VH-VL binders against Large ribosomal subunit protein uL10m (mRpL10). Designs and how they scored, part 17

Target 1, 224 residues: Large ribosomal subunit protein uL10m (mRpL10), of Drosophila melanogaster (Fruit fly) (q9vpl3)
Amino acid sequence: RGKINIQRPKAPHYERARVVAVTQPKYPELPKAKSCFKTRAERTQQQQENPYNEIIAREVRNWLDHSRLVAFFHLSSITADDIFRVRVQLHKQNLHLKSYGSKIIEQAVKNTRYEAIVPLFHSNHCIVFSPDPEKTAALLRIVRRVPQMVLLGGIVEETMLSRNQLVAYAQMPGLHAVQAQLVQTLSQAPGHLIQQLQAHQNSFVQVLDVHAKNQMNEETPKST
Key: E = the ipSAE of ESMFold2; O = the ipSAE of OpenDDE; V2 = 0.75 times the mean of E and O plus 0.25 times the DockQ between their complexes.

## First folded at step 9 (VH-VL; framework fv_imvotamab_arm2)

Design p4 (from s20 with light chain T97L; at its last look DockQ between E and O 0.25; V2 from the best seeds 0.49)
Fold by ESMFold2, look of step 9:
Structure p4 (fold): chain C 224 residues (1-224), chain A 120 residues (1-120), chain B 112 residues (1-112)
Amino acid sequence: as target 1 above (224 residues)
Amino acid sequence: EVQLVQSGAEVKKPGESLKISCKGSGYSFTSYWIGWVRQMPGKGLEWMGEIYPGDSDTEYSPSFQGQVTISADKSITTAYLQWSSLKASDTAMYYCARGYDIWTGYFDYWGQGTLVTVSS
Amino acid sequence: DIVMTQTPLSSPVTLGQPASISCRSSQSLVYSDGNTYLSWLQQRPGQPPRLLIYEVSNRFSGVPDRFSGSGAGTDFTLKISRVEAEDVGVYYCMQALQFPYTFGGGTKVEIK
C-alpha cells in the first residue's frame, strides 16, 4: 500500500497545513512591499502635481508650436563640457538643444498630434528645436561629428521624417522641391512614421552593444 | 551629367601664391560637400579638407591647416584651393571631389586633377 | 587620426582570375548610427580616383558586379571575382567615420 502508491503523495496534512499556516503570518512583510510602491508612487505623484512641471511642459509646447524643425536624438554618455560646446555650435545656427523628462513631454504633447512621440523619451535623449527648417543641413553637419547624439528622426514643417528623409530634405535646393518631395515620399499614416522612428531606435540598441564591445577592445588591444 | 572641371596645370616658384579652381555642374552646388585631395608624385591620396558651399562651412585636415585656404563662390558654382606661399613640397596632383551627401563623406564624383609643380 | 593599412602593396593577377585586397583600420569604423563608414576607390592609370564601393559592400552606380566588398569593424576586403584588363590600377580604401578622412596606402592591381 502506501509506498507503492507514491505517484499520488499521501503527505500528512499536518505537515502541509503547518507549513501553510507559518507562511500566512507574513502580514508584516506586506507593509514593506507597500512602502516600496509608495516610494515610487510618491515620486510619480509629486512629479505629476508639481506646478513647475506644468510651466516646463508649456515651454515644450511653445517650442513645438513655433519650431518648423524639430529633431530627436538618443543621448549617449557625454561630458558636460562637450555637450555645452555642441549647444553653443547649434545656437549659432539658431538651433536650440533641449532635454526634458518623459513625464514633462507627456504633459506637453497631451491632446496634440505629437502624442505619438512620447516613447522616444523613455531613454536618455535630447531634442533640437529651430524656427528655421533651412538649418537642417547645418544641424546634420554638426551632429555628424557628435556620435553621442544619435539621430532618431524629426519633424519638418509639421511632417514627421526619418533620419534618411531628413538628410534628403536637407540637400534639396529650394522650398518648392522640398514640398513636392515631402508629399511624394511621406504620404503615409502617422502610425507608419512612428513605426519607422521606433525601428531606428531599436537599431540604436544594437549599435550601443557593438560600440561597448569595441570600446573595451580598443582600450586594451592585446589580441593576436 | 555631374561634372567637376578643374583649372589647368600650374608651374610656380617657392614663395608664390596660387589659387586653383573646381567648377561643379549638373547638380545643386550648394547642397554637397566639395573636398580636396592631394596626391604627391608616385604616392597615395591625402584628404586636405572640404567645404559646404551653401554656407562656407569648412573643415581642414590638421596636416594642411594654415597651409591652404579652401573657399567657394556659389554664384559661379566654383570651389577653390589656395596657397599664400607655395613650397617645393606642395608639388603634387590636386583633386576636387563631391561628397555623396551631407552625412556620409563618400566622394562620388571627382575632378580631372590639377598638377601643381613648385620648383626653382 | 585613423590609420588605414592596405595589403598587399601590389597584386599581379592573371586575366580572369580573382583578386583580393585587404584593408585594416586602427579603430572600428562603426558609427553610433550602426553604419560602417568605409569606401573603396579605383584609380586607373592616368585617371582620377572613382568610387567603387560605399558603406563596406554597396556598389556605386555603374560598377560591375565582379567587384564586391565585405568586412566589419576594422577588417575589410575588396574582391574582384574575374579580373579584366580595365581593372588595372590602384585601389584605395577610405574611412569617413571622422575627420580627418584617411586613405589606405593603395594596392596596385596588375596583369601578369
Scores: ipSAE 0.714, ipTM 0.879, lowest interface PAE 1.2, mean pLDDT 80
Fold by OpenDDE, look of step 9:
Structure p4 (fold): chain C 224 residues (1-224), chain A 120 residues (1-120), chain B 112 residues (1-112)
Amino acid sequence: as target 1 above (224 residues)
Amino acid sequence: EVQLVQSGAEVKKPGESLKISCKGSGYSFTSYWIGWVRQMPGKGLEWMGEIYPGDSDTEYSPSFQGQVTISADKSITTAYLQWSSLKASDTAMYYCARGYDIWTGYFDYWGQGTLVTVSS
Amino acid sequence: DIVMTQTPLSSPVTLGQPASISCRSSQSLVYSDGNTYLSWLQQRPGQPPRLLIYEVSNRFSGVPDRFSGSGAGTDFTLKISRVEAEDVGVYYCMQALQFPYTFGGGTKVEIK
């Protein structure tokens, strides 16, 4: 009885081979598991087309348009509890702390006067809004105690300011005080000018008087 | 010109209350921090705390928390340091100083100092 | 608390000669904004302290050019290029990075 070569089984008879070929269950190719991982591009595109993002973007625009003070912060490893604490403190001063995604911000400010702020939003960030630019000092005082909040810059009265400029602005005397000072300075200018003009005139008169006296003395004949 | 003028020297007994003053002029008083610094006789400088006169926001050193009260009256551009009950150990020179800016704790202008002597 | 250590305690200097004061902090004084919150103060005999240098190397208004500050992180130096008689006094470094603000122990500059 010839050793059945298990390594090279003799091809089955043609008819058997045909039956086996027809009876082999054709398992449908398992749908190639679409990698649940949407490419970064697909995720970005889907986020851009999300109607919800448009709504939020409109909200952001609304805040920007109605705020006279806007401050941008980088958040470094801040806890939710810390954020909440800061939010409460800010709220007491009518300062509104908001956080939005960078894409949302980009959408919100696209083709607007605020487009220049986009580069500030590369990482975790938050924005503080206020209708009152006078609250700049209050804002800075509050956030200086929060090391996790790094001031990047802001917008005050439609002007983009750096961190240093914001600090300087917060320390400026109120507009009325500055105006008063300006008026005072301007009011003193004419007085000074008058004094200077009078000084020159007086000097000139003195010189003329001296000259006149000298001429009179020369005309007095030495009565021999 | 920025000036801080402090109240005159004080001689007190232990247990007495004291309030010393620092009047700012030549700048926007409400826009700058005012700090207090203690200097004991022959010793170094110790930061006690600071106040923002605009809204009376106050920060204390832990060493001085509850020992002193810092306050300000913006209407007369004056900051105060007060004790409810003085101790002999409170004998020192006390300086007020203006913060450089609202963010940074550098002191750019200083008062002339107030000598407080507490003796039995 | 941040501990500020100054050396030397006393620096006797001949008029016209340079002086150098060192200040070391127990931790870095660099903040997340990139600024270093170190200042130098001068206290002349019988006078209040005066700001000399802020943020390590910036001279405050009215401070003579002979004063210079340097350093980074935790090590800082105040230099006086030519000591004058009016420079006699105690010098303090100060950190303003975090509360409480703290001062060095002071360095007394005297004329030999």
Scores: ipSAE 0.419, ipTM 0.719, lowest interface PAE 1.3, mean pLDDT 87
ESMFold2 (binder alone), look of step 9: mean pLDDT 93; pTM 0.953

Design p5 (from j3 with light chain Y101E; at its last look DockQ between E and O 0.31; V2 from the best seeds 0.58)
Fold by OpenDDE, look of step 9:
Structure p5 (fold): chain C 224 residues (1-224), chain A 120 residues (1-120), chain B 112 residues (1-112)
Amino acid sequence: as target 1 above (224 residues)
Amino acid sequence: EVQLVQSGAEVKKPGESLKISCKGSGYSFTSYWIGWVRQMPGKGLEWMGIIYPGDSDTEYSPSFQGQVTISADKSITTAYLQWSSLKASDTAMYYCARGYDIWTGYFDYWGQGTLVTVSS
Amino acid sequence: DIVMTQTPLSSPVTLGQPASISCRSSQSLVYSDGNTYLSWLQQRPGQPPRLLIYEVSNRFSGVPDRFSGSGAGTDFTLKISRVEAEDVGVYYCMQATQFPETFGGGTKVEIK
């Protein structure tokens, strides 16, 4: 019985080969594992197409459109409890503390007058909304002792303000007081102008008098 | 010109109540903090507390919490510091001062001070 | 509470000479916004305190140029370049970075 050459197996008989060929399990090609790694573009697109994000974006726009005071804060390692405490304090003043994702904000303000605020939302942030711009002082007083809330800026009466400008705005006298002051200042201006004009006239008259006196003195012949 | 004018010197006995005043003028009284500072005879300055007259928001130093009451009447641009029951240890000069801004604790303008003497 | 320590307690100075006052805080006075809320006050004899310097180095309105503030973190200095007779008094540092606000113990500047 010839040593079965295990290195070069004799081709099976034609019929056996046919049977083996037909009985070989055709394993379906394993679906090429679609790399579960969604490209950055696909991830961004999927996030943009989330109907929920659109709803929230509309909410943000609604808040922006109906608020006369909007303040932007960076949050630095603030606890949920601290946020809650601040929220309650703000709420008592009819100030509404909200937090949204940066992408939602971007979507919300895209092609709007608020597009300039996008750079403020690169990190953990919150927004305070109010229908009353007079609450600016209250807002700043509440958050001044919250080191975790860093004021970045805000919008008051449709004007973007820096942190320093918000502080200044909060301490401004009411519009009526400012107007009154302006009126007072303007009312004093004519008096000053008159004084200045009179001063110049008086000076001119003095110069003319001196000139006239000098001319008279020159015309007086030195009676030798 | 910004001015803070305080009430005159007080001489009291232990156990008596006292309310001293600080009247602000020359600025928007409701838009600035008013603080109170104690200075005991020959000693340094002690921060007592502050009030925002616009809405009477008040903050006290823990050392003075419950010992004094700070209040304000915006209608007459006046802040108050009051004791329900004075102690001999309350003998001091009391200053009111205006906050520089709503954010910071700097005092830019000061009252002339009110001397409170508590003696038996 | 932040403890503010001033040195020296007393600084006798000759007229026209410079003076230097140190203030040390027990904690950093840098706030989360990056500002340092340290101020210097002057109290002349029989007068209320007066603001000299705010935020470490800014002179308040009406304060002479001979006054300057410097420092960072926990160490601060008030300098008077040329002491005048009117500069006699007690100087205080004050921090407003953390509640409650606190004062230094004061430094008495006197003329020799």
Scores: ipSAE 0.588, ipTM 0.805, lowest interface PAE 1.0, mean pLDDT 87
Fold by ESMFold2, look of step 9:
Structure p5 (fold): chain C 224 residues (1-224), chain A 120 residues (1-120), chain B 112 residues (1-112)
Amino acid sequence: as target 1 above (224 residues)
Amino acid sequence: EVQLVQSGAEVKKPGESLKISCKGSGYSFTSYWIGWVRQMPGKGLEWMGIIYPGDSDTEYSPSFQGQVTISADKSITTAYLQWSSLKASDTAMYYCARGYDIWTGYFDYWGQGTLVTVSS
Amino acid sequence: DIVMTQTPLSSPVTLGQPASISCRSSQSLVYSDGNTYLSWLQQRPGQPPRLLIYEVSNRFSGVPDRFSGSGAGTDFTLKISRVEAEDVGVYYCMQATQFPETFGGGTKVEIK
């Protein structure tokens, strides 16, 4: 009765099952009957994965196109309960935790300015998307308590930022697109100048205001 | 200049409610954590919890969960620590402190402290 | 909770001589990003605490060069190369690597 299932009143014909199992061993591999069963599973999986990959790559592209905040993480071992709690916590802030294969990411960003992110996906990873760049602070606060999510960097208003640059961005008041570009630029300035700006609250605010004003003027479409 | 100015000393009886304040100035109040730290007479420092005034996200030490409420009013750049029913064991100095940034968890600027005395 | 243990409890020192304060954590303070979120605070008599050192060894703005921090993993040290009268007070280590943040019990530095 363990061999006979009530849901299968017509047991498979024993002789045909036996023939498939024994008639075509090809070489040191498994018998052809076993190989055929694995091949059928492999073929089904392969076909499903190929169309799935293309659909999911389009999904990733849509997320990238509609998200003003994207953050990339290396993901260490974490329980399903813990990652679910993190996902719920992020979702409450309009932050959407996703994971995709590196091949899918490569397909999604091919021939875009985002191609530089592909190396980040060589290991176990996850991505957080949001339409709200203002939620960068909330993202950082949440993931700080999740050591299994190791922040690698992100994209804010189409500007790539490191972890330290994301923190600096989140602390700044003002126009977000200009802030992201300014943070990236200031992080490349000589160390002593950065130290002086960080030590002078008024100077830092004034530099950001002047830079934001200049960037807004220069970034006007079709400026002549 | 970054400043945290706390409300004055309080003398209370057990069972009374109390709300002490910490007013921040000289920085973007909504962009930094504010934490509360207890120091019992002659003792060390105890981390009570923190609040992010931008969205009122709050975390409590397990030792203080349910015993106090941390809140903030960003319109007047003020954080609060409050008790519904004080106990004699709440007698302590209470400090507010600003997070160094949103990530590291260090406290860089501290208020002057509020002495709370609870005695019958 | 990570327990932070400081030694000595009291450190009487002669003016101009060095002082060394030890802090030991019950677990590694190395966070998953490779950083160690350990800081040192000074509390002078009758004053609020102030930040001296962050991330093990980085001196906060306005802190004299005679203060230095070192250590790794679970063992950390604050050194005062030449103790001055204004260095009297209680020194605390604090970890922020793992929630909830915790302080050491404090080390009182006083002049002999």
Scores: ipSAE 0.742, ipTM 0.883, lowest interface PAE 1.0, mean pLDDT 80
ESMFold2 (binder alone), look of step 9: mean pLDDT 92; pTM 0.942

Design p6 (from s20 with heavy chain T104Y; at its last look DockQ between E and O 0.31; V2 from the best seeds 0.50)
Fold by OpenDDE, look of step 9:
Structure p6 (fold): chain C 224 residues (1-224), chain A 120 residues (1-120), chain B 112 residues (1-112)
Amino acid sequence: as target 1 above (224 residues)
Amino acid sequence: EVQLVQSGAEVKKPGESLKISCKGSGYSFTSYWIGWVRQMPGKGLEWMGEIYPGDSDTEYSPSFQGQVTISADKSITTAYLQWSSLKASDTAMYYCARGYDIWYGYFDYWGQGTLVTVSS
Amino acid sequence: DIVMTQTPLSSPVTLGQPASISCRSSQSLVYSDGNTYLSWLQQRPGQPPRLLIYEVSNRFSGVPDRFSGSGAGTDFTLKISRVEAEDVGVYYCMQATQFPYTFGGGTKVEIK
């Protein structure tokens, strides 16, 4: 019985070869694993057409429109727990901490008066909203203990303020106090004016008196 | 002009309570932190804590937490430092100072100091 | 706590000569906002402390030009270009970057 040459197997009989060829399981080509990596273009397109993003963008706009105080923060490595704690503290002061994606913010403020804030949202960020601009000081005091929250700037009464300007604003006396000071200052002005006017009159009278005296002295004939 | 005026010198016995005051004037009292600093005789300065009179937010040094109480009455623009029970070791000069910034305090204006002497 | 170490403890200086005080912190005083909250205070004999320098190098209002602050991170220096008789006292550095605020041990400037 001839040694079966394992290296050159004799071609099977034609009929057997045909049967084997027909009975070979055709395994469907494994779907080429679509690279789970959506092209940058596909990722960008899917993000643009999300109806949910539009809803959130409207929410952001609503917050912006109804807030008299808006503060923008950069978030460094902060834990969810820390954020929650800060949120609770802020909430007690009627300050609302929100976080939105940069694209959502961009969409929300596009072609609006708030468009200038877009550059602030290049990294992890959060926004604090308040209907009361007087809460600026409270906000800053709360967040000063949170090193992970870095103040970038804000909007107070429709005015964009830098970080330093917000701090300055928070330390300003209330509007009423300033008004009171102004009134006091203005009330003192008439007194000074009167004094100045009186001083001039008095000086003028003195000059006239001197002149009159000099004339009288000239008219007194030297009684030789 | 910004001024902080502190209450006068105190001589007390151990176990007695004490409340010293710091009155601010010439600025918006409710818009600036007031800090307290202890200086023991011949020693350096020690930050005790600070208060924001606008809402009475208070921060203490761990070393002074529970040992003293810092408070403020914004109606009379006055901050307070108080002890429930004085110790001989509390003998020191106490200064109040205004924080320059709401974030972090450079103490830009200082009171004249209150000398507290605790002796048996 | 941040430990502030000042050197020297005492600095006897001749009138008209410069003085230099060093302050070293146990950790960086740069805060997350990029600011360094280091200040220098002067305490004259029998007087309360007075702010001289804030944020490392900024002179407070009314402070003479002969006072200057410098430094970064953990090392800071106060310089007096020409010491005057009124400059006699104890100088303190203070950090306000982290709670609790802490002071240096002080440097006594005296006239020789």
Scores: ipSAE 0.541, ipTM 0.782, lowest interface PAE 1.2, mean pLDDT 87
Fold by ESMFold2, look of step 9:
Structure p6 (fold): chain C 224 residues (1-224), chain A 120 residues (1-120), chain B 112 residues (1-112)
Amino acid sequence: as target 1 above (224 residues)
Amino acid sequence: EVQLVQSGAEVKKPGESLKISCKGSGYSFTSYWIGWVRQMPGKGLEWMGEIYPGDSDTEYSPSFQGQVTISADKSITTAYLQWSSLKASDTAMYYCARGYDIWYGYFDYWGQGTLVTVSS
Amino acid sequence: DIVMTQTPLSSPVTLGQPASISCRSSQSLVYSDGNTYLSWLQQRPGQPPRLLIYEVSNRFSGVPDRFSGSGAGTDFTLKISRVEAEDVGVYYCMQATQFPYTFGGGTKVEIK
């Protein structure tokens, strides 16, 4: 028909969308009723998509389970040619650019520690997966040249990191530096270790929330 | 102590090749961008391009694309700027500089400069 | 390419008095992440450039607190609260928001 993804449109990227997103429900939905003739087609389409949604959600679970590096981006308006160039650049570094619907992400991360990432997918987005955490530097260098991909945060070795923490991680010389930091942390008293890991996790969630708010055109003081 | 030490001044003729160097020390050479900046006599600064020595990822200013080659040898922590055929208009001071971090484009440490003079 | 325009070209200043240097960009330096990648460099006579200020207003390590940066969007200012003899040189603004990185034309600070 030539219809693009009209039945599952991504959220618009206007000044209107940024202001309205503060007051909208959590679920982006199209207006339900346009025509009664679509009711039968929508039922059939929905029946077909439920099995396919589970297959795709399984794909996402597989990527999450086998990726040592995962990065989350807000995706601004970008041409198909430009996003294709970025995908090719990333792929050369074993970095895999994907995009999935919010319902699929919600299904994929249900009952996992990663449920906190679901709010990131209520707007236009993309995800980069890689089995190679040492490719974090390459990821950051590539996306720095792509202002349409706004880095929200990531997961490295099952640890959630902010953009700034991702940059700091990428600056570490090799795997040895990361391993030395982990050994030092594990040598601390058990209560102190748990407190530090919990504080890091809470800080990561807070940073992701602040970054998502910044995309809603809300002014905040910039850090010195 | 972060240091960038550049090769000495060069006097060359038009059409000759040249490769100048920038040796980094006191930091993880492969984890920071190294940029090259030109300063023509009595003029301001021009960004020529940069390299990430960890994997030789290289970016050129459009003004210098195809006119110079930026490279690095991470085993000796050295970046290079190279011309295959010098022109008299290449007479300038050339600086290498380290990027502040992998993301930000601020140059925090600079080499002492290499004066290149191209004349008959 | 983002054009960076500095004024004045030359700023003769009496020792101990303030100096103010302006930098204007041809378009906003606010990157998509909300950060502004604007820095200030000092080049003393016969020396390489030296980083003074990064991200508009943050002083680099070892830079005296008499140097301060301010501004937003397209208009930026470097201020020296009390000019010392060692502050003589040329000051450059630089943007890293968009490739290629570009510099202002420079402002020479001299002691009267």
Scores: ipSAE 0.593, ipTM 0.811, lowest interface PAE 1.8, mean pLDDT 79
ESMFold2 (binder alone), look of step 9: mean pLDDT 93; pTM 0.949

